# VH-VL binders against Protein broad-minded (TBC1D32), part 15

Target 1, 124 residues: Protein broad-minded (TBC1D32), of Homo sapiens (Human) (q96nh3r1119to1242)
Amino acid sequence: GIHPVYFCSTHYIEMLLKAELPLVFSAFHMSGFAPSQICLQWITQCFWNYLDWIEICHYIATCVFLGPDYQVYICIAVFKHLQQDILQHTQTQDLQVFLKEEALHGFRVSDYFEYMEILEQNYR
Key: E = the ipSAE of ESMFold2; O = the ipSAE of OpenDDE; V2 = 0.75 times the mean of E and O plus 0.25 times the DockQ between their complexes.

## First folded at step 10 (VH-VL; framework fv_daratumumab)

Design q06 (from p01 with heavy chain A50V, light chain N53Y; at its last look DockQ between E and O 0.43; V2 from the best seeds 0.00; counts 0 for: pae E 12.1 > 2)
Fold by OpenDDE, look of step 10:
Formats: structure tokens, C-alpha cells, sequence
Structure q06 (fold): chain C 124 residues (1-124), chain A 121 residues (1-121), chain B 107 residues (1-107)
């Protein structure tokens, strides 16, 4: 198993994103900032100001019951949720503003459980 | 180019069953939620059901809950709608609609041309 | 559920005129509102998302505005191909709901 510290590492986030969502990964590179920076912002704030209270509770519960590595899996799931938005805002060159200021409307942690389980199986 | 092609519509008696299919191409099917939206003759649009990209989550309008089942086969790029216990008020053109995102509760950026379902005795 | 009420039911105008369509929500949907165009015998086409953003390929004459409960779709100068039925749709909360539609017809 991978040590919990590595699950929270920027390298692990970058690696996972590159593998799972290569177009999103490329979009970040084109925009000139790292996706892991956005992930760390989400995680350090417990997705405050991004998710509603119910989804924050789901996020916390998921990490508590399923393990801290799910912090990363949820970030990847969020990027999957935002995939088309990310690509669109890359073209308009306002991706960073979009990711920092826009709420994650419509994202439900429970909708991505199956996806995150697949991530766990493949990368844990 | 994104393409959505519905099939399986037809005439069915009340209480009968019908299975609709939607064949998709032009995008990564499993990355997006898919919905069925119907339109009764001369009426407006009504959301029917949605399924997440992987198929792990499904939701239904109250009008069809317990009677309709949405499913998908990502290996075949096909969306399905199993309709049981059909009623006259289910008569409509059924559209296959692509969501903007993997998850549910979104807007639809692409629509099929629809398939007509007629429930009549 | 959130009920969307569109007005007017029918809008009769001539080519070149300005069209203003209203969509009112029974409760706030923030900016999570989309507009669709549907021509007879055709599938709906996405025009506007997030209340004011034009979808890809949509002409600049189409614009959306509003937030909360009151939304407007504006066609600055009607083209012959713009005569159709227009629907608003909210995706703020379950279940997804559409307005009853506004028919823009030629005078």
C-alpha cells in the first residue's frame, strides 16, 4: 500500500489526473498552472464555498469511513464533473478564475461513488 | 460530430411494455450523464429520467417512477429506457439528451430527433 | 418542484423586430437556467446556459439575462429561421423542469 502522505501529495494528484482525465490535464498545462494547486485549495478548505453543506458532510464522511485517499479521488471526480467546463474555459483563457470562483453546482459525492471505487481499485 | 439516434418507438396497448434505445457517437459516452425527455403531441417538454455516466445513479420523474427503468451499456454506446405498465398519458416523442456533465441535474447540449411512442387501445 | 412560467404564450412579430421572452421561476434557481429552441418536427437545440452564456454556434443576436426568479431571452433582430418555440429549463434542483414554452410566430 501507498503511505497516506503520498495520497495527499501533489505528484499523486497530477499522476492520477493525467491518467484518468488527460484532456483536463492538458488544459491545465496550457493554462499555466497546476491542477494539484486547485485540489489543495479544495481540500484545505474542506470544499467550503464550493459545495453545499450536505455535500461537505458527504465529503468528510467519505474520507473518514473510506480513507484519506478519497480526498484525491473526490478531487478527480470533481474534475470529471467539470471536464467540459474546464475545456471551454481553457479556450476563453479564464480557467483559473472559473475554478476559484465558481461553485460546484450539481456535484454530488454519491453520484461518483462507483467512479471513485474504480479509482481506488486501480491506484490504491 | 455528436449524434444521438433513438429507436424502439411504436404503438402499444395500455399496460404494455416497450424498450427504447439511443445509439450515440461523437463523444466519450461514459463521461456524461444521459437523460430521456418526452414531449406529448402538441405539448411541451417533460424530463423523464437520468442516468450518470457510469450508470451508478439513476433518477426518475414522479410520473414514471416504478414503471420506467433507465440503463446504459457503455461498451455499446447505447442508452435504454424500459417502459412498463404504459398509460395513455405516456404517449409522446421520446428524446435522448446528452448532459453537459457526468453527473445529474444539468442542461442538455445535444438531443436526438426522438422516437414516437403511442399508447392506445 | 420548481415551476417555470413563460410569457407570452405566443409572440407575433415580423422579421427584423426585437423579441423578448420571459421565464419566471416559482422559487430562486440562481443562474441555473437554460434556453432551448425547437422548430416543428425537430429536436430541441440549446441556446443559452447559466442564464446568459450562449452555447457553441449560437448567433450573437440571441442573449439571455436574469437571475433568481426572473429570466429573459432576447432576440435582437429576428431572422426567418428564428420563428420557433422556445423553452426555458432549470437545473438548480430536482426534478429538472421546463417552462411551457413561448411560440414566436411570424406576424
Amino acid sequence: as target 1 above (124 residues)
Amino acid sequence: EVQLLESGGGLVQPGGSLRLSCAVSGFTFSDYAMSWVRQAPGKGLEWVSVISGSGGRTYYADSVKGRFTISRDNSKNTLYLQMNSLRAEDTAVYFCAKSWRYGVWDYFDYWGQGTLVTVSS
Amino acid sequence: EIVLTQSPATLSLSPGERATLSCRASQSVSRYLAWYQQKPGQAPRLLIYKASYRATGIPARFSGSGSGTDFTLTISSLEPEDFAVYYCQQYSSYPLTFGQGTKVEIK
Scores: ipSAE 0.709, ipTM 0.908, lowest interface PAE 0.7, mean pLDDT 94
Fold by ESMFold2, look of step 10:
Structure q06 (fold): chain C 124 residues (1-124), chain A 121 residues (1-121), chain B 107 residues (1-107)
Amino acid sequence: as target 1 above (124 residues)
Amino acid sequence: EVQLLESGGGLVQPGGSLRLSCAVSGFTFSDYAMSWVRQAPGKGLEWVSVISGSGGRTYYADSVKGRFTISRDNSKNTLYLQMNSLRAEDTAVYFCAKSWRYGVWDYFDYWGQGTLVTVSS
Amino acid sequence: EIVLTQSPATLSLSPGERATLSCRASQSVSRYLAWYQQKPGQAPRLLIYKASYRATGIPARFSGSGSGTDFTLTISSLEPEDFAVYYCQQYSSYPLTFGQGTKVEIK
């Protein structure tokens, strides 16, 4: 059971992605794979099997102390982290497989705190 | 297609100053943390400093804190290292190094060929 | 500061032989370890990241393993271009540190 406050809407994710990472937005559009589908999978599993245990703890702590809307900001930060990989896997036409089945190598929540604060300030 | 080109090395007396530059191409520079890594002649690798993609966060090895300043100009796709109060032990080849992915400060998938800094009297 | 100790210092082998290089960390670095190859007069080249993932374009004969404090780079069958110095590097915490290197040379 997910509490409703952890839900994110397709519109909100699409708006943020188009505004913040237009090349990533275009990559999802060309692939036919909706970014909200992978964001929901990451969020509802608390990034289980995508992040190591320490980073899962950082994700949970961030949402608890800074608010549940940060689950969306963390997803946008993950897309920013993976931008070059996403563009490459659009070219090879396996973006959905890549995002659903690979660990998020090298992603650390602490590397993106400043970015997520800016997202909060700009998009609430 | 990623290219890193260091410049600005040379011979400097102890106590002197030097500024290194690294011109980059082939990737979105502002998305990636950048580092300087040095190698004294005949020795191993030593990480010197890192700067975040935005330039807002920097870290330094203890051996260079207070003497070296890393900076970047994202509009010019150029990384800098200002080296002040140089010592003989700063003599090394200095490499410009790019992180593997944007937002990662940790390991380096592309390296320049290096520029030699020699500090001697 | 995390110290990385590589062994052996020098590994003398013939082409076609298997090379096994060790890297030991003074404290756990989890899986945050990379391996580099460096030839004389050249920049280092990334081989392995996160202990076991090959970087783009690295041949399958290179493999990495380990976690925590003990890590291994294996070259399954040495090619002439593989005779070089190899460095491990941790990225678990600052300062980022490298091992002192293992030289793989022709017997």
Scores: ipSAE 0.006, ipTM 0.585, lowest interface PAE 12.1, mean pLDDT 84
ESMFold2 (binder alone), look of step 10: mean pLDDT 93; pTM 0.948

## First folded at step 11 (VH-VL; framework fv_daratumumab)

Design r01 (from p01 with heavy chain S99V; at its last look DockQ between E and O 0.09; V2 from the best seeds 0.00; counts 0 for: pae O 7.2 > 2, placed apart)
Fold by OpenDDE, look of step 11:
Structure r01 (fold): chain C 124 residues (1-124), chain A 121 residues (1-121), chain B 107 residues (1-107)
Amino acid sequence: as target 1 above (124 residues)
Amino acid sequence: EVQLLESGGGLVQPGGSLRLSCAVSGFTFSDYAMSWVRQAPGKGLEWVSAISGSGGRTYYADSVKGRFTISRDNSKNTLYLQMNSLRAEDTAVYFCAKVWRYGVWDYFDYWGQGTLVTVSS
Amino acid sequence: EIVLTQSPATLSLSPGERATLSCRASQSVSRYLAWYQQKPGQAPRLLIYKASNRATGIPARFSGSGSGTDFTLTISSLEPEDFAVYYCQQYSSYPLTFGQGTKVEIK
C-alpha cells in the first residue's frame, strides 16, 4: 500500500498547484493525468533523471534542513519554472512524455527559495 | 564499464541509404537518452539526433530532419540510426553518445569510437 | 540556434604552461555548458559539465568557469597528454550545439 504521507502529499500538491498555478493545473486536467503522479516520480527518484548532482544535493539539503514539506514546494516551483513549456506541450498533447522524459533545464533550487518560503508561509 | 560500439558505416552513393547500430553495455540502457553526433573529416562536432530512454521522444537536427530516423531496442541494448537520401555533406564519423540523463537535451558522458560514413559518387 | 564561438582557433604552448580557452555563446546558456577533449582518432571525452564541474576521473588541473555567454576552460599546467582539440557544448536549449573547437598544440 501507499503510505498515508504520500496521500497527504498528493492532495497537497494538487491543492497548491490549483491555487498557485491554475493554468498548469488545468493543463494537467486536459491532458488526463494527475500532477501528483509526476511529482511522485520526481520525489521517488530524488530527481535523479531530471536535475544535476548539485541541484539534487540542494534539493536534499533543503528537505533535510527546512522540512519534508519542501518536497511539495520544490515540485510546485518546478511547475512554475516549466509553466510555459507545460502549456505548449498540452497543445501538442505530449505533456506526460515531456514531464517524464525531459531534464529540468534552467531550474535551480536556490532561485526559488523565496518562492518556496512564501508557499510555506501561506500553506504550512 | 560503459561501452559504446558503433557499426554499419561504409561507402554509399548519393541518394542511398545506410543503417547504423550502436551496441551498449555497462549501464541500464533504457534509463538514459542516447544521441548521435557526427564529425566531418577535419571538422568539428555536430549533433544529429537524440532519443529518450523509452524511445517516446525523438529529436533531429534540421540538416537531417525527414531523412534520418533514430530508434532503439532496449531489449537488445542497441541504438539505431536509419539514414536515407544521403548526401555528400553527410560524410562523417558518426559517434554514439550516452546522454547524462533520461532526457534528451543534455551533455554526453560517454562516447563510442565512431563509425565512418562516406557518401560519394 | 545558439552559436558557440571558441577562441583562439589554435593555442601553441609548452608543457607546464597555463592554457586558457574561451567559449562565447550568441545568447545566454546560463551554466548549461560542457567541455570535451578530443585527441586524433579518438572519441571525445567529457571534461566539464555545468560550466565548472569536473567529470569523474578528470584531473584537477582542468577547471571551467563562466555563466551566461562567456565561458573559460583552464588547464593550469599542461601535460603532454593534454595536447588535443577542445570543444564546448551548450545544452540550454534545442538544438544542442558545439563550438568549432580550439586546438591546443605543442610549441
Scores: ipSAE 0.017, ipTM 0.662, lowest interface PAE 7.2, mean pLDDT 91
Fold by ESMFold2, look of step 11:
Formats: structure tokens, C-alpha cells, sequence
Structure r01 (fold): chain C 124 residues (1-124), chain A 121 residues (1-121), chain B 107 residues (1-107)
């Protein structure tokens, strides 16, 4: 399910980004591209076309077993994974194209479980 | 200014143990994965092990699996490699390498100068 | 495991000449290929990432190209400091692997 993230998550995503990844927050602000736009696209597509099938299964299992708030935490983990790419593509002014079109190379949900657990503890 | 400094190399007998350290500075250590890469004398580069930014995920080349343990102490900005059951084939310069991002499967944007491990009978 | 094969093993050239180094992968690595330079007694230094992007501080004479299985590093006009060993590395899949190296030496 994606409803709880869509219903109340735009402010929550921005707040988490500002607190956890201020350089990423600034990059989105300067680009004029809202973080919630790409997060919604990732979530509603279950990361289809962005992750390989095994990682899509990990995403779904995480949200089913740990709760729908983990949809947001996974998005923050993806931004942490891509932090330097995001800064580079903000400078070249193609951030939106990069995030919407390119696969999330090297991102594995399981590599970020401990980070997401910390996010849950700090912001839940 | 990114700096990586390996230490702990030396001469050890086959079957022995050694612990390598890599002190890092110039970046937020916990935001990045780290790796060990080795180079036998006169040979090319071989990936050995990698660890995620938090230390929660570790990976090993088949040649060292079960004998080597990678770890990190994010409060001390230090990466470690515990090497047990050493073999002559483990003789190499061991480099500490910074991964470009938090996850382990990427290129290495900064390297230390290496520390020599010699395993001889 | 993805095997990277570099050619030639040794490239003997003079300063000012163009160097062309090849790296061939046993399976597609898409564009997830990096190039490193290593001088004697020194650590490797990142030159190129994602097949064609120059790393910070790398001179414009270095360029990379290719995708899939065939990759090229080009040094447009060799400087004295460019005589070194060059390694390619794939980061498409586990385990990470390096090519065996191409030595660029002064003729």
C-alpha cells in the first residue's frame, strides 16, 4: 500500500531530508524539483524499472513486515545512496532526468536496514 | 581533504593473524562504504572486502571468506581488517579504499598508500 | 565473476604521443567501469568513472569511452607524469574485479 505515504508524506519527506541530508534538500530546492515527486513515482511503481527484481521483493517485504512508514524511510535511504550523484546533477541541471530515467545502480534495501531503523527511532 | 592511512602490516608466519587499520579524515566516515584492495608484489589489484557505511553489511572475496573480517568504528573514523589463518598467497600490499557512496558496489574515489603484509614460512 | 582483459599489456610511447588503452569485459557491465592510474610505489588514483566521466582534478587529456563490454582510455598527448600502470575496474556486479593492467612506458 501507497495511500498513507501519498496522503501525508510530502511535508514529512521534506522535513526528513532537511534534517538528515541537508545538501540533498538544498539541491532539490535549487533545482525546483520536489523530492516528493520522485518519491511518489518510485513508491507507486514499487521501484519497477529502478531496481532489479530481488531488490523490489526486499522493498515490498520491508513495507509489509515493518510498516508503511518504511516507504518514506526507503526513499530517504535512496537519497543517501545517491547524495553525490544528486549534487553533481544539480550542478549540470539535469537532476529530474537523472532521477526519473536512470536505474538505482548499487542500491540494496538490505544495506540500509540499520539506517532506516535509526530514522524510525529518531522521527517516529 | 580526504586522507586514508593504513597501518598494522608486517611479517607473519603461515596460519598466523594480523589486524590492519585505516584511519580516515576529510569526509563524514559513516556516510560511505569502505573497501580493502590488495596487490601482490609485481601483480595487479584484487578486491578483498567491503563494508557498508553503518558497518551492518559486509562482503568478502571468495579467497578470504571465513578467514578475514572487515569492521569499522565510526566513532574513531577507523576501518579494520582482521586477517586470520594467513597463507603465503595473502602476501600483498593492502590498500584502504573509499567507496563513492554508502553502499558497497561502486568505484573507489580515494585510496590510502597501503601497508605491506608478508606471510612466509 | 566478470573478467576484465586489458590490452596491450605494455605500451611503449614517447611524450606527446596518443595512448589508447583497451579494456574488455566478459559480460556486459553497462557503463559501470572505472579507470585508475598507479605509479611505482604509489596508490592507485581514480581517473575515470562511469566509463567516460573524469574524476575531480584529472586533466582534460584523459578521456574514457565505451559501454557494455568494450572500453577505451585515451591519453591525447602523453606527459612525462603519465608513464604508469593503468587498471580498469567494473562495479556492475559482485564481486568487484579489476583488469590485469596496461603499463605505459617511455620508449
Amino acid sequence: as target 1 above (124 residues)
Amino acid sequence: EVQLLESGGGLVQPGGSLRLSCAVSGFTFSDYAMSWVRQAPGKGLEWVSAISGSGGRTYYADSVKGRFTISRDNSKNTLYLQMNSLRAEDTAVYFCAKVWRYGVWDYFDYWGQGTLVTVSS
Amino acid sequence: EIVLTQSPATLSLSPGERATLSCRASQSVSRYLAWYQQKPGQAPRLLIYKASNRATGIPARFSGSGSGTDFTLTISSLEPEDFAVYYCQQYSSYPLTFGQGTKVEIK
Scores: ipSAE 0.197, ipTM 0.753, lowest interface PAE 5.0, mean pLDDT 88
ESMFold2 (binder alone), look of step 11: mean pLDDT 93; pTM 0.944

Design r02 (from p01 with heavy chain S99T, light chain S92N; at its last look DockQ between E and O 0.88; V2 from the best seeds 0.00; counts 0 for: pae E 4.9 > 2)
Fold by ESMFold2, look of step 11:
Structure r02 (fold): chain C 124 residues (1-124), chain A 121 residues (1-121), chain B 107 residues (1-107)
Amino acid sequence: as target 1 above (124 residues)
Amino acid sequence: EVQLLESGGGLVQPGGSLRLSCAVSGFTFSDYAMSWVRQAPGKGLEWVSAISGSGGRTYYADSVKGRFTISRDNSKNTLYLQMNSLRAEDTAVYFCAKTWRYGVWDYFDYWGQGTLVTVSS
Amino acid sequence: EIVLTQSPATLSLSPGERATLSCRASQSVSRYLAWYQQKPGQAPRLLIYKASNRATGIPARFSGSGSGTDFTLTISSLEPEDFAVYYCQQYNSYPLTFGQGTKVEIK
């Protein structure tokens, strides 16, 4: 398969998360778990064990055709998808375990395409 | 408090059209996918249509594909269902339902009270 | 599409009794199954998501279990307000589908 070239900036991920999903940002802050830790895991593994094969192909195609910054935008879209789950798991103080084990059920790149285009317009 | 309020139901002849609306409050509307789910009199629940949080993706049950159009206006916090070429089997209470997430492939945490659509000669 | 078959169609019980409702899927839905309660003239209410997680505000007497194709909703001790119709719903794959319902009624 295709190896991602982009390496996440911790500051860039946290800036976007604070601006776009402030409740999620606050949940990570309160938990002490850095959002870049899980984003790097997702991106580096091409979402292996997190998405089914077809969605992995969609991720790869999106990054190839729209550019490597979409690796970050997809991570923000995943946080948007998981927002309510993240808030729940911050209460139970198991956020890191949840994120490392979550299979990202129901996440489809195409459902978030317009959102990610807005992220590109606003932050790139 | 989350509230979903359907309107626009009524009596219509076969082949006619209706537009349903669902006004929402108590949550950030654009963050969540929405669905229409219907229930024929004395029958169970049937998923009809879904739309992603931005409105960029829409999905339809085979029974309504090509006749119904789901849409949303996030600036007005309103979900719509345009129903064309109505048939007797479309007679049902139509519920507006909120998905837990932005994407459409999920369960429904909140439901409206429903609006009755009757298709009869 | 994934067909959900609920059994029994009707469950006649008295308050204080235990209710056990079954939902079977025609193919695996993993753990992506929800349960709803619906009273006459009302909208459905979410009880259980992800097979076993109670929704906010749902009493502890409601519990869900199962994975794959076989799922159970249990009401440990029926209260008068629990007599209603119960639906299961899968959200594993398109299209989203519901079971036909189980009516829990007063004997």
Scores: ipSAE 0.212, ipTM 0.754, lowest interface PAE 4.9, mean pLDDT 87
Fold by OpenDDE, look of step 11:
Structure r02 (fold): chain C 124 residues (1-124), chain A 121 residues (1-121), chain B 107 residues (1-107)
Amino acid sequence: as target 1 above (124 residues)
Amino acid sequence: EVQLLESGGGLVQPGGSLRLSCAVSGFTFSDYAMSWVRQAPGKGLEWVSAISGSGGRTYYADSVKGRFTISRDNSKNTLYLQMNSLRAEDTAVYFCAKTWRYGVWDYFDYWGQGTLVTVSS
Amino acid sequence: EIVLTQSPATLSLSPGERATLSCRASQSVSRYLAWYQQKPGQAPRLLIYKASNRATGIPARFSGSGSGTDFTLTISSLEPEDFAVYYCQQYNSYPLTFGQGTKVEIK
């Protein structure tokens, strides 16, 4: 079975993604896998192999100081960062490979602080 | 269709100030980082400044840091570059460039036609 | 900063010929390299991104290859409209940097 906390978090991710990035949400449906699966991989590994050490530290610090909800907000921010890439890889039908194997190049947690604050205000 | 239109260029004396604008259309402006890239007459391209989609973070080349200020008004779909303490070496065509993603460290999929800034006494 | 060195500075060729342009980085940029085309009085146009992917609407005669420090832009058969200046650009590390450009001119 799925742990209740995980279940709630996965649904929250999907709800938030649908609301904030509807094109990305649709891309996942078209590709046949859940965005929460990718988020779980990122969060479980603390974005190891996806972000450089500095950004991992920023991620951890953000979650520690601002709360665990920011794990979800950061995932949404990453999807926002990758929005155009996600759409492109949906067309080439390699979205899952792209998200699981490619580093999050160019993503800076600090670039999305304001965005995440807005998410917190609207969804917390 | 994506369109970027720069304006505000002109002749200015050394030490003077100038404000460039870039009006954009054809895409969700706030979803993408924007940059200014300049090209001195007969020379190559030089990245000048970048700003995140929300405008919360800005980045500058060392050559313009402390003198130039990049900003954006997402409600007006407009990118700005405030240039102060202008120098002769700032003479260039200034291009407005759209980044592929929200992040600033990327390639530019669309460019404006540029606006000429001439700094001369 | 990462310095991109393009070669040759000028390439003189005739229509129909193959053009090979090089871009060398002072340090590895992985695959985060783009190529642009610029004609006189015009804005740059994106040709290649991520070293080898053609941008939308770019003819198949344009191709990019390479990784790390050595990159190549190839035009398999030059068309009259291909005579222009070509720039490489890395986006692996801050700050963003461009090569000095290669001018492809008609022989």
Scores: ipSAE 0.666, ipTM 0.900, lowest interface PAE 0.8, mean pLDDT 94
ESMFold2 (binder alone), look of step 11: mean pLDDT 93; pTM 0.945

Design r03 (from p01 with light chain A55Y; at its last look DockQ between E and O 0.94; V2 from the best seeds 0.00; counts 0 for: pae E 4.7 > 2)
Fold by ESMFold2, look of step 11:
Structure r03 (fold): chain C 124 residues (1-124), chain A 121 residues (1-121), chain B 107 residues (1-107)
Amino acid sequence: as target 1 above (124 residues)
Amino acid sequence: EVQLLESGGGLVQPGGSLRLSCAVSGFTFSDYAMSWVRQAPGKGLEWVSAISGSGGRTYYADSVKGRFTISRDNSKNTLYLQMNSLRAEDTAVYFCAKSWRYGVWDYFDYWGQGTLVTVSS
Amino acid sequence: EIVLTQSPATLSLSPGERATLSCRASQSVSRYLAWYQQKPGQAPRLLIYKASNRYTGIPARFSGSGSGTDFTLTISSLEPEDFAVYYCQQYSSYPLTFGQGTKVEIK
C-alpha cells in the first residue's frame, strides 16, 4: 500500500501547481493526466532518465542540504521550464507521452534557485 | 500580440558607453529568458548575452565579458544592455530576443527589429 | 564553444527549385538545433526547432533533419519570398552559437 506521506506530498504538488502555474494546472486538467503522477516518477527515479548527470547531482545536493521539500519545489520549477511545451502538447493530446519520454533539456537547477527560494518563503 | 522594441542605439566614440533598452509586451516577461544578439554590417548573427527569467543568472560571450552588463526590470517589462568600453568591433545592429522558455539553453521565438550601434572615432 | 559551419555560403536557384542547406557542428549538439530565416533589414524568423520541428505558421515546404553534428534544412519548392539568408543555431551548450549563414538568392 501507499504510505500516508506520499498522499500528502502528491496533494501539495497539485495545490502548489494550481497556485503558481495556473495555465499548466489547467493543461493537466484538460488532458486528464495528473501532475503528481509525473512528479512521483521524476522523484522516485531521482530524474535519472530526464536530467544530465551534473543536474542530478545538483538535485540530490539541493534536497540533502536544503531539505526534502525541495523535491516538490524542483518539480514546480521543471513545470515552469516546460510551460510552453506543456501547453503545446495539450493541444496535440500527447502530453503524457511527452513528459514520460523526453529529456528535460535546458533545465538547470541553479537557474531556478531564486524561484525555489520564493516558493519556500511563500508556501512553507 | 508579442512585441519587442529596442532603443538606445547611436553613434559613440571608442571607449564610450551606451545603454540599450528593449520594451516588451504581449507575454508574461518574467516567465522567459532573454538574450541580446548582434549582427555587424554585412555579417552573421552573434549571441552576446543572456539572462534568466528572474534575472538571477547572466551569461556573456567572451568578446563582451567585463564590458557589457545585461539586466532586466520585470516590473517594467524591460530588458537592458549596458555597454561600456566600446570598441569598433562592437558596431552592429543589436536585437533583443525572447527564449522559448524560462532558462537560457534555448532557441528564440520572437525578435525585436534591432537598434544600430556605431562605434567610430 | 561549438562552431557551426554552414554550406554552401551562397545558393543561387530559381523559384520552384529545391534548396538544400547544410549545418555542421564541431561537436555533437544532439537535436538541439534551430533554423532561422532573415531578409534584408529584418529580424530573424524562427523556422525549425529541435532539428526537425516546424515552428507555428511555417509552411510545409520547410523541413529540417539531422542529429549529432550534421543537419539539413530543405525547402522543397522555392517561393519568391524564400530568397533570404538562413542561419542555424545550437542551444546544446553555452555559449549559444550561430552558423555564418547561407544566402539563398535568385539566379
Scores: ipSAE 0.270, ipTM 0.779, lowest interface PAE 4.7, mean pLDDT 88
Fold by OpenDDE, look of step 11:
Order: sequence, then structure tokens, then C-alpha cells
Structure r03 (fold): chain C 124 residues (1-124), chain A 121 residues (1-121), chain B 107 residues (1-107)
Amino acid sequence: as target 1 above (124 residues)
Amino acid sequence: EVQLLESGGGLVQPGGSLRLSCAVSGFTFSDYAMSWVRQAPGKGLEWVSAISGSGGRTYYADSVKGRFTISRDNSKNTLYLQMNSLRAEDTAVYFCAKSWRYGVWDYFDYWGQGTLVTVSS
Amino acid sequence: EIVLTQSPATLSLSPGERATLSCRASQSVSRYLAWYQQKPGQAPRLLIYKASNRYTGIPARFSGSGSGTDFTLTISSLEPEDFAVYYCQQYSSYPLTFGQGTKVEIK
């Protein structure tokens, strides 16, 4: 079975994504798979193969110093980064392949600090 | 329909200051990084500055660092470029450009028509 | 910074002919390269992103290819409205940089 911690995290991700990025949330629904599945993939692999080493270090440091909740906030930030790509790949019906195989080019954790602070204030 | 409209260009003496504005519509402004790209008369395109969607991070070309300041007001859907200590080589048409993503290291899917800045004594 | 060199500087062709434009990077940009079209007195228009993906609304006669350091923009059959200046742009690393442009003019 799925660990209870993962279960709680998945629901939190779904809730937050629906609230912050409703178009992205709808895109996942249309594509027939859960955004939390992708987040779990990212988190369990510490974003290996998705982010470069510098950004992985930033991710880890952020979670260590600011708290484990920032794992979720980082995922939401990544979806925000990929918003137009997600909508585009939903139309071509290859969203899952895109999210699982493509690197997160151009994503910098530091660019989203202010956004994540707002998430923390509103949802923590 | 996405629209970007630059304003604030004009003639200024070397050492002077000028503030450009870019009014945007047709998309959620705060979801996307914005950039200024300039083009000297008869020359190519040069990236000048970029700002993240929320405005938390800013980036500058070495040629304008310390002199230019990019900012945005997401409540007004407006991008700004404060230009100080202007030089003759800053003479150009200044375009505001919308990035494909929230981050700044990207391509630009929409451009304004530009505003001319002329620095001359 | 990554320097993009476009060639040729000017390409003189007739309507209906095939146009091939080159963009070479000083170092690898992977596939993070875009192509723009600019007509006199107008803003640039996005044509291609990620080296080979045609942007929405761009005619099928425009195509991009390449990866790493060598990229090509091809116009299979030039239309009168295609005579313009074309720029490549990399977004692989800071700072963002453009090529110097290729002018496609009518012969």
C-alpha cells in the first residue's frame, strides 16, 4: 500500500494545484492521470534527470531550511513554470510523456521564492 | 488577444534618465516572465533585462547593469524599465517581450511594437 | 556568453524558391533555440521554438532543424510576405543572446 505520509501529501498537492493553477489542474483531469503522481516521481528521485545539480542543491537546501512543506510548493512552482507547456501537450495528448521524460529547462528555484512564500502564508 | 504596448520613449541627452512602460492585456500577467529587448537603428536584437512573473528576481545584460532597473506592477498589468546614466549606445527601439514561462530563460511568444529611445547631445 | 552566428548575411531569392538559413552557436545550446521573423517597422514574430517546433499559426512551409551548435531554418517555398530579416535566439544559458540576423530579400 501507499504510505500515509504520501497519501496526505498527494491530497495536499491536488488541493493546492486546483486552487493556484486551475487550468493545469483541469488539464491533468482531461488527460486521465493525477498531478500528484508526477510530483511523487519528482520528489522520490529528488528531481534527478529533471533539474541540474545546482537546482537540485537549491531544492534540497530549501526543504531543509524552510521545511518539508516546500517539497509541495516546489512542485506547484514547477507546474506554474510549465503551465503553457502542459496546456499545449494536453491538446496533443502526450502530457504524461512530456512530464516524465522532459527536463525542466529554465526552472530556477530562486525565481520562485516569493511565490512559494505566498503559498506558505496562504496554505501552511 | 494578447497585446503589448510600449511607451515612454523619446529624445534624451547623455547622462539623462528615461522611464519606459509596457501595458499588457490578454493574458495573466503575473504568470509569465517579461523582458526588454532593444534594437539599435539598422542593427540586430539585444536582450536587455528580464523579470520573473512575481517580480522577485531580475536579470540584466552586462551593458546595462547598474544603470537600468526593470520592475513590474502586476495589479496594473504594466512592465517598467527605468534607464539612468543613458549613453549614445543605448539609442534603440525598445521592445517588451512576453516569455513562454514564468522563468526568464526562455523564448518570446509575443512582442510589442517598440518605443524609440534616442540618446544624443 | 553564447555567440550565435547566422549565415548568410543576405539571401537573395525569388518567390517559390527554397530558403535555407544557418545559425551556429559558439557552444552547445542543446535544442533550446528559437527563430524569429521581423519585417521593417514591425516587432519580431516567433516562428520556431526548441529548434524544430513550429509555433501556433506559423505556416507549414517554415521548418527548423538541428541540435547542439548547428541549426537551420528552412522555408520550402518563399511567399512574397516571407521576405524579411530572420533571427535565431538561444535560451540555454544566461545571458539570452540573438544571432546578427539573415536578410531574405527578393532577387
Scores: ipSAE 0.819, ipTM 0.930, lowest interface PAE 0.6, mean pLDDT 95
ESMFold2 (binder alone), look of step 11: mean pLDDT 93; pTM 0.951

